# VHH binders against DegV domain-containing protein DR_1986: the designs that were tried, part 32

Target 1, 281 residues: DegV domain-containing protein DR_1986, of Deinococcus radiodurans (q9rsy3)
Amino acid sequence: MSIAIVTDSTSDLTPEHLAALGVTGVPLYVLFEGQLYQDGVQLSARQLVEGVRAGKAIPSTSQPSPAEFAQAYAQALEHADEVLSLHISGQLSGTVGSARLAAQEFGGRVTVVDTHTVTLGLGLQVLRAAELVRAGQSVPQIVQTLERVYPQADLRFTVDTLDFLRLNGRIGGASALLGGLLNIKPLLVVRGGRVDAGGRVRGQKKALADLAEHVRRYVSQHGGARVAFLATVGGEEDRAAVRAQLSDLHFQDMGDHEIGAVVTVHAGPGAVGVALEPLSA
Key: E = the ipSAE of ESMFold2; O = the ipSAE of OpenDDE; V2 = 0.75 times the mean of E and O plus 0.25 times the DockQ between their complexes.

## First folded at step 12 (VHH)

Design J5 (from Z1 with S99P; framework vhh_7sr4_2; at its last look DockQ between E and O 0.01; V2 from the best seeds 0.00; counts 0 for: pae O 8.8 > 2, placed apart)
Fold by ESMFold2, look of step 12:
Structure J5 (fold): chain B 281 residues (1-281), chain A 123 residues (1-123)
Amino acid sequence: as target 1 above (281 residues)
Amino acid sequence: EVKLVESGGGLVQPGGSLRLSCAASGFTFSRYMMGWYRQTPGKQRDLVADITYEGDTKYGDSVKGRFTISRDNTKNTVYLQMNSLKPEDTAVYYCARGPTYYDILTGYDFDSWGQGTQVTVSS
């Protein structure tokens, strides 16, 4: 049985990357200046940041509708026997709920997964799922593999300010980091599908060193890693700096990634992080 | 309409055996995983066993080696063979249809349930 993969735009794999994988990406929306824009289609992260810096408005986001998922599933099932649909954490977005409602219309041919992660945490799961489909795995086998990998997966990042997470209601357990001293940088993780505190350090240089040291420790503890480097607009030099600190380390390089507009609404510009998985599959 | 009808429950002596059946209708049975859960009064339902449409099985820790789940896709029926029964196996047993939704932290969120069948193991 052939399997099509569907995900959403918060995977932060570009539309071109998804197309090369044969994966369908359903865009979320940014609400900005009274207009809805499809993430990565009608509004780039750079356009969003430029508008926010010009003082135009405070953006927000919304999930795709069940109808949009149903359309994506119907199209995928024209050429595949089943759909595996992988999505941003239900603790962070209603996206998986919309997908779940749509899936009810397809007689068991669509399996929707709440991945309990976001951005390249989700993106790495999508990449692994695509690899497993090409290897001939069934949907239950793929889901079992993702379930085995997930407890060892890690998404760790720092933001310039917690304000975007706080104002948009996605700060989660990271609220424990509020009220720090000037130039204190929060370290954040995704735990149980929510943003949570990963620590605090003094200054950006130490935050970047913490990210790099985390990768080194992970590789040592797990005997290897798949590593993706990520940043919102404004964090690109910092992303390169984290990578440069790891130039002597061997790992499976999953590439540099730009965090898209929807996730940028919540993380803010200037964020940088790493997404990690074990090599096992 | 999805229907799941359990049968085969009853009273049995410790060390005895029972076989539960769940007749399914109203959906394409061969495309869904199926499961058995059990519940004692005042407690949540606990996983007993589940089985994928390809026949892969998973068991709760307390029943491994004693219980066997199986399915017959031509009869739209899932079974639970319960051997070496103990008083602590006394519960209402529910048949469940596996979901179109999977939570990577908590597993399958079964979307349809039978009415349950009582299994009582005497002291």
Scores: ipSAE 0.278, ipTM 0.700, lowest interface PAE 4.2, mean pLDDT 89
Fold by OpenDDE, look of step 12:
Structure J5 (fold): chain B 281 residues (1-281), chain A 123 residues (1-123)
Amino acid sequence: as target 1 above (281 residues)
Amino acid sequence: EVKLVESGGGLVQPGGSLRLSCAASGFTFSRYMMGWYRQTPGKQRDLVADITYEGDTKYGDSVKGRFTISRDNTKNTVYLQMNSLKPEDTAVYYCARGPTYYDILTGYDFDSWGQGTQVTVSS
């Protein structure tokens, strides 16, 4: 039985990568300046950041409609027997709910999975799913593997400010990091499907060092890792700095990635992080 | 009971210097960050400087290079040396207790405010 994979734009996989994987991405939306833009299609992260820096109001985001997912599923099922649909945490977006509603119309041929993560956390699961499909695994087998992997996965990042997360109501447990301390950088983690506090440090240098150290510990604990480096617009240099600190460490390098517009709405510019998975499920 | 008592405020001419002190009691002083805030009537209280458990210091942009925060754990006292004072530095200065080393990791903010000490910079 052939399986088609569907995901959403918050995977932050490039169109080229999605195409190479044969994966369909459904874009979320950014409400910016009173208009709706498709994530990564009609509005780039850079355009968003430039607008915000120019004094425009911080935008909001919304999920695809069930109809949009239904369309994606219908198209996929023209050539595939089943659809596996992987999406951003249901605690961060209504996307998975929208997908599930759409899936009801297809008589069990569409399986929707809450990945309980975001950005390259989601992206890495999409990659793994694609690999498993190519390996001839069934949808239930793939889902089982993903459910085993995501608790072992880790997504950590630092931001310049918590204002973006706070404003859009995605701050979650990271609200504990709010305060008046000077030059404090929050260390954030996606845990339990939401953003949570991983700590805080004084200064960006220490924040980046902490990210690197976390990768080292993770690799040591798991005997290896898939490591993706990610940044929003303005965080590219910091991403490189984190990577440079790990030059002596052996891991599966999953590359550098730019965080898209939707996730940038919540993380803000200058954010840098790492997405980690074990080598084998 | 946690207590913070500020002292050292007063009237000084522009360009002058003052040294504020905050005597702490009722907790293990050496484990906590300490900070100084200032507030003018009708405005919000702003962080001036803080010092971590490890002795790392940070300052508000307006006071960088002029103010120095330090601490003496043997005396349970945090200090704010204020040099090159300007009229815009006029405010009530407050001492506050910050998070411990562990609190930094889990989330904590400043608390246990002192009564404040008035600093007036005027010709």
Scores: ipSAE 0.012, ipTM 0.269, lowest interface PAE 8.8, mean pLDDT 90
ESMFold2 (binder alone), look of step 12: mean pLDDT 81; pTM 0.814

Design J6 (from Z1 with T100V; framework vhh_7sr4_2; at its last look DockQ between E and O 0.92; V2 from the best seeds 0.00; counts 0 for: grease 25 > 24.2)
Fold by ESMFold2, look of step 12:
Structure J6 (fold): chain B 281 residues (1-281), chain A 123 residues (1-123)
Amino acid sequence: as target 1 above (281 residues)
Amino acid sequence: EVKLVESGGGLVQPGGSLRLSCAASGFTFSRYMMGWYRQTPGKQRDLVADITYEGDTKYGDSVKGRFTISRDNTKNTVYLQMNSLKPEDTAVYYCARGSVYYDILTGYDFDSWGQGTQVTVSS
């Protein structure tokens, strides 16, 4: 039975990458200066950061509608027997709720997954799901595999400031890191589908070293890893620095990725991170 | 209208067997995961077993090796074969339909339930 994959724009896989995989991406929205923009279609992360730095209004985000998901599902089912729909954590966004509502009208042909992660944490699940579809796995087999992988998956990052997370209501357990001393860099994780505290270090150099050391420890503990490197606009050199510290380490390289506009609203410019999964499921 | 009708419950001696059936109607049965849950007085409903529409099964630890879930998509029916019954298996057993929603932390969500059938294992 043929399976189409649908995800949302917070996977931070580019539209070109998704198209190459045959995966449909449904954009979330950025509300900026009183206008609503489709993530990665009508507003890039760079355009967003330029606007914020110019002193324009504070941006916010919103989820796709159930109608937009229903349209995506109907179109996908013209060429596939089933849809597997993978989404940003329901703890971070109402996106999975919109998808779930839409899916109810398709007679069980659409399965909606709350992945309990975001950005390339979600993106890696989409890539693995696409691999499993190509390998002939069924939807129940794919979701069981993703469930087995998830407890071993990591998304770890640092931000320049917690202010974006706080102002936009996604700070979660990372609020425990507020009130740090000068030059204390927060380390953040996604745990239970929410942003949570991963520790503190003194200075950006130490934060980047911590990200690299986390990858090394992960590879040692699991006998390998799939690794994606992430940055918002302004974090690109730091992302390269994390990668450079790992040049002697063997892992499956899932590439460098720019975090898109919707996630950037919450993480702010200058964020750097890694997304990790075990090499085999 | 989604309907799930359980049958096959009753009184049985320890070590005995029962086979529960759940007749389903009002939806495309072959596209949905199905499950059996049980509830003892004063407790929450516990997963006994579930089965995907492709036949893959999962069992609660206390019933593994003793209970077998199966389905017949041509009859729109889910079964629970219960062997080596113990007094602690005494409960109301519910048939449930999986929703279209999967939570990667907690697994399948179930959105439709039968009225239940009593299983009593004498002490």
Scores: ipSAE 0.591, ipTM 0.841, lowest interface PAE 1.5, mean pLDDT 91
Fold by OpenDDE, look of step 12:
Parts: sequence; structure tokens; C-alpha cells
Structure J6 (fold): chain B 281 residues (1-281), chain A 123 residues (1-123)
Amino acid sequence: as target 1 above (281 residues)
Amino acid sequence: EVKLVESGGGLVQPGGSLRLSCAASGFTFSRYMMGWYRQTPGKQRDLVADITYEGDTKYGDSVKGRFTISRDNTKNTVYLQMNSLKPEDTAVYYCARGSVYYDILTGYDFDSWGQGTQVTVSS
């Protein structure tokens, strides 16, 4: 049986990459200046950041409607027997709930997965799922593989400020890092489907070094890794700096990625991180 | 309307066997995960066994090696063969349909339930 994969825009995979994978992305929404914009389609992360820097109010985000998912599923099922739909953590967005509601209309042909991660954490799961589909695995087999990989996966990042996470109610356990001294940088982790505290350091240089060291430890512990480097607008140089520190390390390079508008609403500009997975489940 | 109807429960001596059946209707049976749960008064409902639409099975630790879940898609029925029954297996057993939702931390959930069938293991 043929399987079509559906995901949402918070995977932060580019349209070109999604197309290459044969994956359909459903965009979330940014409410900016009283208008709704489709993530990455009608509003870029850069446009968002420029607006905010110009003094515009920090926007909010919303999930796709069940109807939008239903449409995506219906279109997919014109050419596929089943749909595997992978989505951002239900603790971070109502997206998976919307997808689940839509899936009820398709007689069990659609499986909706809460991946309990975000951005390239989700992107890596989507990529792996696509690979497994191409390898001829079934939906149950694929989700079992993802389940095995998830506990070994890691998503870590640093931000310039916790204000965006706090304002949008996604700060989670990272609230423990609120306050502190000047020039303190939070080290954050996505754990159990929410943002949590991973520590704090003084200065951006040390924060980036910590990210690099984390990758080194991970690779050592797992005997290898898939490593994706990610940044919001303003974090590109820092992303490069992290990568540069790892030039002597061998791993599967999953590339540089820009975090999209929706995730930027929550992480803020200048955020830098890494998404890690083992080579094999 | 989704319907699940259990049968096969009853009283049995320790070491005995029972075979539970669950007849399903109102949906495309072959497209859904099925499962058996059990519950005693005052306690939470626990997973006994589940089976994917492709026949892959999982069991609770306490019943591994003794219970077998199977399905017949031509009859829209899921079964639970219970061997070497113990007093601790006494409970109401529920048939359930898996939802289309998969949680990467907890697995499949279930969105439809039967009325339950009493299984009592006593000397």
C-alpha cells in the first residue's frame, strides 16, 4: 500500500525539500497586526522579525483548521492508500488536535502522530518517515521506528531573551531560567514535548560552545548522529560558529535550516540550536 | 455507529483457559488497531494486549506468554485467548478500538469501548 506523508509548517523544511520528499506541508498561521498569515507562504520569518524590530506588536500563532487538514488528506488519498500525518507537539500547538479531528472522516486511512517536538526535531522525523516509506515499511512499522528513535533524539537551543517564549506561554520549564544577571544566556531543550531548561551560561560565546560540546558528547555516546543546525533570523552567524567548532567531528550532516515565522514568534530572533538523532533506531 | 460487543467471559479455576471474542461493527474493521483492557473496581483500566491492523501484537507484562490476541478481519472480530489463568487475572475485560491518533510517547490510544465482560478466576 502506498503512503503519503503530511506535516505542518513548523517542521521548518523548505518547500523544495518537502517536494523532494513527496511530503505535503500544511501551514500554521501567524496573527500579525490584526491579520492572519500562512506561515512561510504569506509571511516569512524575516518579515516578521523586521516588523517586530520596527515596533510592531509581537504576534500570536494558531493551528490549521480541521477543514484544511481534511482537504490535504483528501488530496493525498487520491493517489495514496494511506496518510501518515506528523505534527508539532500537542503541548505547543493545537495542530495535532485539529489534524486528529479531520482524520476521523477518512475511515482509518489517516494516522495522526504527535511527535512531541518542533522545528527540525519534527523535520528529522518527517525525513526519517519518508525514508522508511521509500523502503516499503507500513505505517505501524514507521511509527514504531519513530517511537524508538524519539527517546534518543535531542533538540537544544539558545535564545537572546526568554521574553518571546514567556509572552506566548510556551516557556514551560524554562521559566526556571527567568531573571538572573546581565549577559546570561539560557540553554534550552525540548523534552517531553515542551520547552525545558538545560542550563545557563555567561555570554553568547559560551552558549555556542556548549551547543557544540553537546553535539560532541552526543556523537560519542551514540557512535554517530544525524545533526541539523538551525537558527532564527539573526542567528545565522552564530549557527555557522557552532558548525565551525565541529569541523573535526564526523557525523551525518543534515544541513543548515532557517526556523520559520511561527516558531520564530515563540523563540525570537537570534536563536540558535541543533537537532540530533541517532543514525539508526 | 461504532459497536463493540464482548463475549466469552465467565468463571474459571486457576490454571484454566478462556477465549474472549469481540464483535465489531460500524467501521472498517481492517483499518483499525484493536485492543483488550481490563479493570478491577477502584483501579485504573490497564492494557492487556493490542494488535495492529497488520497483525503486530503487544502485551502487558503480567500476561506475556499466557495470553494471545488475534483478529479475523473477515469476521470483524478480535480475540483474546487466555491460558494459565490466575486469580490476579480477575477483572472486567473490555474490547477497544484504536484511534487514528498515535502519541510517540504513549502509542495508540483508544476511542471506542465495549460494555465489558467479567472474568473471574477462583478455586
Scores: ipSAE 0.785, ipTM 0.923, lowest interface PAE 0.4, mean pLDDT 94
ESMFold2 (binder alone), look of step 12: mean pLDDT 80; pTM 0.805

Design J7 (from Z1 with E54G D56S S112H; framework vhh_7sr4_2; at its last look DockQ between E and O 0.93; V2 from the best seeds 0.71)
Fold by ESMFold2, look of step 12:
Structure J7 (fold): chain B 281 residues (1-281), chain A 123 residues (1-123)
Amino acid sequence: as target 1 above (281 residues)
Amino acid sequence: EVKLVESGGGLVQPGGSLRLSCAASGFTFSRYMMGWYRQTPGKQRDLVADITYGGSTKYGDSVKGRFTISRDNTKNTVYLQMNSLKPEDTAVYYCARGSTYYDILTGYDFDHWGQGTQVTVSS
C-alpha cells in the first residue's frame, strides 16, 4: 500500500524540507492588521516579527479549513492509496478538527492523527513517519510506533515573555509562572498536548544551560536521542549556544530549525528550545 | 448508510462459549478499525476488544485470554469468540466502527454503533 503523508505548517519543517520528503504541508494562517497570510507561503517568521515591530496590532492565527484539507487529500490520493495526516495538538488548535471533518469524505483512505504536540515535536513525528513509510510499514503500524514513541518524546523551551502565550490563550499550565521577578526566565514543556510549566531560572544563560543539561540527561537515560534545536526569530545565537554546550555529546542530529510564523505569534521572538525522541522505536 | 448488525447473542451457562458476529455495510470495511463494547444497565460502555484492519488486537483486562476478536474483510464481518463465560460477562454487546481519527494518547474514536445483542450467562 502506498502512503502519502500530510502535515500542517506548525511542524516547522520548511516547505523545501517537506518537498524533499515527499510530504504535503497545509499552511495555517496569520491574521495581522486586517490581512490574512498563509504561514511559510505568504509570510515568514522574520516578516511577521518585522511587521509586529513596525505596527501596533496584535497578530492572531487561524486553522486551515476542511475544504483546504479535502483539496490536499484529493491531490495526495491521485498518487497514493492512503493518506496519513499528522497535526498540531487539538488542545492548541482547531487544525486537527478541520482535517478530521475533511477525512470523512474519503472512505477510510485518510487517517488523521492528533499528535498532542507542536513545532519540531510534530516535525520529529513527521520525519519518523516518513522513515516508516519508506520501510514499508502500514498506516496502523506507523500509528502504533508513533504511539509507542510519544511517551518518551520531549519538547522543552524558554520564552522571553509569557505575554504572547497568555494573549492568545495557549498559556495552559504555564500560567503558574506568571508574575516572575526581574530576569526570571520561564522554562516550558509540552505535556498532554498543552503548554505547561517546566520551572524557572534566573537569567538567559542559566536557561540555556538548563536546556543543554536536559539533553545530556536524556541521552544518558535513554542510551541515545534524536535531537532538534529550535528558535524563533531573535533566538538564533542562543540556539547555537545550546548546541555548542553539547559538542562532546553523541546524538542523532536532526538539525537547527526556525520556528515558523504561526507558532511565533504564540511563543514570541527570542524563544529557544529542543525537541527530543528516543533513537529507536 | 453505515449499518452494523450484531447477531449470536443468547443465554449460556457459566463456562460456556458463544460467538458474536457483526455484519457491516455502507462503507469500505477493509479500511476501518472495528470493535466490540459491552454495557450493563446504569453503566457506561466498556471496551471488550478492538481490531485494526491490519489485524492488530487489543482487549479489556477482564476478558483477555478468554475472548478473541477477528475479522473477515471478504465478508465485511467482525467476530467475537467468547469462551469460559462468567455471570459477570452478562451485558448488551455492541459492534462499533472506528473513525478515521486517531488521538495519540487515547487511540481510535468510534463513530458508529450497532443496536446491540444481549448475552446472558446464568445457571
Scores: ipSAE 0.638, ipTM 0.856, lowest interface PAE 1.0, mean pLDDT 91
Fold by OpenDDE, look of step 12:
Structure J7 (fold): chain B 281 residues (1-281), chain A 123 residues (1-123)
Amino acid sequence: as target 1 above (281 residues)
Amino acid sequence: EVKLVESGGGLVQPGGSLRLSCAASGFTFSRYMMGWYRQTPGKQRDLVADITYGGSTKYGDSVKGRFTISRDNTKNTVYLQMNSLKPEDTAVYYCARGSTYYDILTGYDFDHWGQGTQVTVSS
């Protein structure tokens, strides 16, 4: 059975990477200054941040329509027998709902997966799924593997401010970190499909050190790891700093990644993080 | 229209066996997850067993080693072989079609149900 993989733009995999994997990305939307933009297609993260810094109102986001997913599935099924569609947490976006509705039109040929994660948390699942497809595994086998990996996966990050998460209603358990003192940096984790508090530290330097230490512990506990380094616009140097602290550590380097416009709407500029998975399920 | 029709339920003594069947129609059977659930009055419906369209199976903890789920795609039928039955297995058993939705935390859900068949285990 031939399997085509579909995901959404919040995987934050580049168009080139998606193309190399043979994966179709469906863009979410940013509502900015009364206009609707496709994530990463009509509006970049950088454009968004520049607008916000210029005093423009913080935008909102929306999911693709069922019709857009249906179109993606129909196109995929022209050359594949079935579709595996992996998407951002349903607790963070209505994307998986749209996908589910669309999937009903295809007589069971489309499997929609709520991955309960976001950005390169989702991206890593997409990568693993693509590898498993190439290895000749079936959709049930693939989702079972992803299910085994998920509890071992970790997505952590720090932000300059919690205002973006708060304003957009995605702050989740991180609300416990509100009202902090000056120069306090929140340590955040995506857990159970939502954003939670992972702690707080004083100063950016310590926050970055904490991220690095977390990677070290993870690698030690799991005997290795796939590690992706993440940043929104403005966080590139900090991302490099985290990476530099891990120069002596052996792990599977999954590369540096820019967080896209949609996720930036919620995380804000200057965010930096890591996405971790075990080497094997 | 999607239809699921269960059969094979009844009264059996402890230690006995039953084989439930669910005849499916109205959809491409081979492309869907199928499952068996059971429910007693006043309690929630619990997963007994499910089987993917690829043949992978999952069982509830209480029935592992005693029950076997299988499917025949040529007959559009899913089966539940129940061996070594216990009084606590008494329930209404429902056949269900899995949705095309997979939750990474909870697995497949189900979007269509049969009317159920009564299984009673009593001496």
Scores: ipSAE 0.634, ipTM 0.921, lowest interface PAE 0.4, mean pLDDT 94
ESMFold2 (binder alone), look of step 12: mean pLDDT 81; pTM 0.823

Design J8 (from Z1 with D50R; framework vhh_7sr4_2; at its last look DockQ between E and O 0.94; V2 from the best seeds 0.75)
Fold by OpenDDE, look of step 12:
Structure J8 (fold): chain B 281 residues (1-281), chain A 123 residues (1-123)
Amino acid sequence: as target 1 above (281 residues)
Amino acid sequence: EVKLVESGGGLVQPGGSLRLSCAASGFTFSRYMMGWYRQTPGKQRDLVARITYEGDTKYGDSVKGRFTISRDNTKNTVYLQMNSLKPEDTAVYYCARGSTYYDILTGYDFDSWGQGTQVTVSS
């Protein structure tokens, strides 16, 4: 049986990459200046950041409607027997709920997965799923593999300020890092489907060094890794700095990625991070 | 309308065997995971066994090696063969249909249930 993969825009995989994988991305929405924009389609992360820096109010985000998912599934099922739909953590967005509601219309042909992660955490799961589909695995087999990989996966990042997470109600356990001293940088982790505190350091240089060291430890612990490097608008140089610190380390390089508008609404500009997975499940 | 109807329950002596059946209707049976749960008064409902539409099975620890879940897609029926029954297996057994939702932390979900069938193991 043929399987089509559907995901949402918070995977932060580019349209070109999704197309290459044969994966359909359904965009979330940003409410900006009283208007709704499709993530990455009608509003870029850069446009968002420029607006915010110009003094515009911090926007909010919303999930796709069930109808939009239903349309995506219907289109996919014109050429595939089944749909595997992978989505951002249900603790961070109502996206999974919308997808589940839509899936009910298709008589068991659509499987919806809460991946309990976001951005390239989700993106890496999508990539893995696509590989497994190409390898001829079934939907149950694929989700079992993803389940095995998830506890070993890691998503870490640092932000310039916790204000964006706080204002948008996605700060989770990272609230413990509020009230920090001047020049303190939070180290954040996505764990159990929410943002949590991973520590704090003084200064951006140390924060970036900590990210690099984390990758080194991970690679050592797991005997290798898939590593994706992440940044919101304004964090590109810092992303490069993290990468540069790892030039002597061997791992599977999953590339540099820009975090999209929706996730930027929550992380803010200048964020930098890494998404890690083991080489094999 | 989704319907699940259990049968095959009853009274049996320790060491005995029972075979439960669940007749399903109202949906494309072959596309769904099926499962058996059991519950005693005052306690939570626990998964006994589940079977994917591919035939992959999973069992609760207490019933491994004694119970076997199987399905016949031509009859829209899922079965639970229970061997070497023990008094602690006494419970109401429920047939369940798996949802098309998978939580990466908790696994498969179930969204439809039968009325249940009583299984009593007693000397």
Scores: ipSAE 0.806, ipTM 0.942, lowest interface PAE 0.4, mean pLDDT 95
Fold by ESMFold2, look of step 12:
Structure J8 (fold): chain B 281 residues (1-281), chain A 123 residues (1-123)
Amino acid sequence: as target 1 above (281 residues)
Amino acid sequence: EVKLVESGGGLVQPGGSLRLSCAASGFTFSRYMMGWYRQTPGKQRDLVARITYEGDTKYGDSVKGRFTISRDNTKNTVYLQMNSLKPEDTAVYYCARGSTYYDILTGYDFDSWGQGTQVTVSS
């Protein structure tokens, strides 16, 4: 049986990358100045950041509707026997709930996965799922592999300010990092499907070094890694700095990625991070 | 309407055997994972066994090696063969259907349940 993969725009794989994989991406929305914009279609992360820096209204986000997922599933099933649908954590967004409702209409042909992660944490799972589909694995086999990988996966990052996470209600356990401490940079993780505290360091240079050292420790501990480097608009030089500190380290390079508009609403400009998985499943 | 109807329960002596059946209707049986759970008074339902639509099985620790789950997609029926029964196996046994939703942290979700069948193992 042939399998189509569906994901959402918070995977932060570009539409071009998704198309090359044969994967359907369903866009979430940014609400800005009273108008809804489709993530990566009608509003880029750069346009969003320009608007925020110009002092325009505070943006928010919303999930796709069940009807939008039903349409994506119906189209996918014209050319595949079943659908594997992979999504941002249900603890961060109602997206997986919309997908779950839509899937009920398809007689068991659509399997919906709450991945308990976001951005390239989700993106790496999508890439692995696509590899497993090409290897001829069934949907139950693919989800079992993703389940085995998940406890060993990491998403670790730093932000310029916790304000975006706090104002948009996704700060989670990272609220423990709030305070008036000068020059303290938060280290953040996604744990149990929510943003959580990963530590704190003094200054941006040390935060970037912590990200790089985390990758080194991971590679040593696991005998290898798949590594994606990510940043919101304004974090590109810092992302390059993290990568440069790892030029002597062997890992499977999953590339540099721009975090899209929806995730940027919550993380803010100038964020930088790494997403990690074991080299093999 | 999803319907799950268990049968095959009853009273048996320790060391005996029973075969439970669950007749399913109202959905495309061959597309869904199926499971058996049991409940003793005052406790939560415990997984006994589950089987994917591809035939992969998983068992609770207390029943491994004694119980076997199987399915017949032509009859829309899932079975539980219970051998070497012990008084501790006394419970109401429920047939369950897996949903099409998978939580990578907590596993499969089950969305439909039968009324249950009593299994009593006496001494």
Scores: ipSAE 0.569, ipTM 0.824, lowest interface PAE 1.7, mean pLDDT 90
ESMFold2 (binder alone), look of step 12: mean pLDDT 81; pTM 0.819

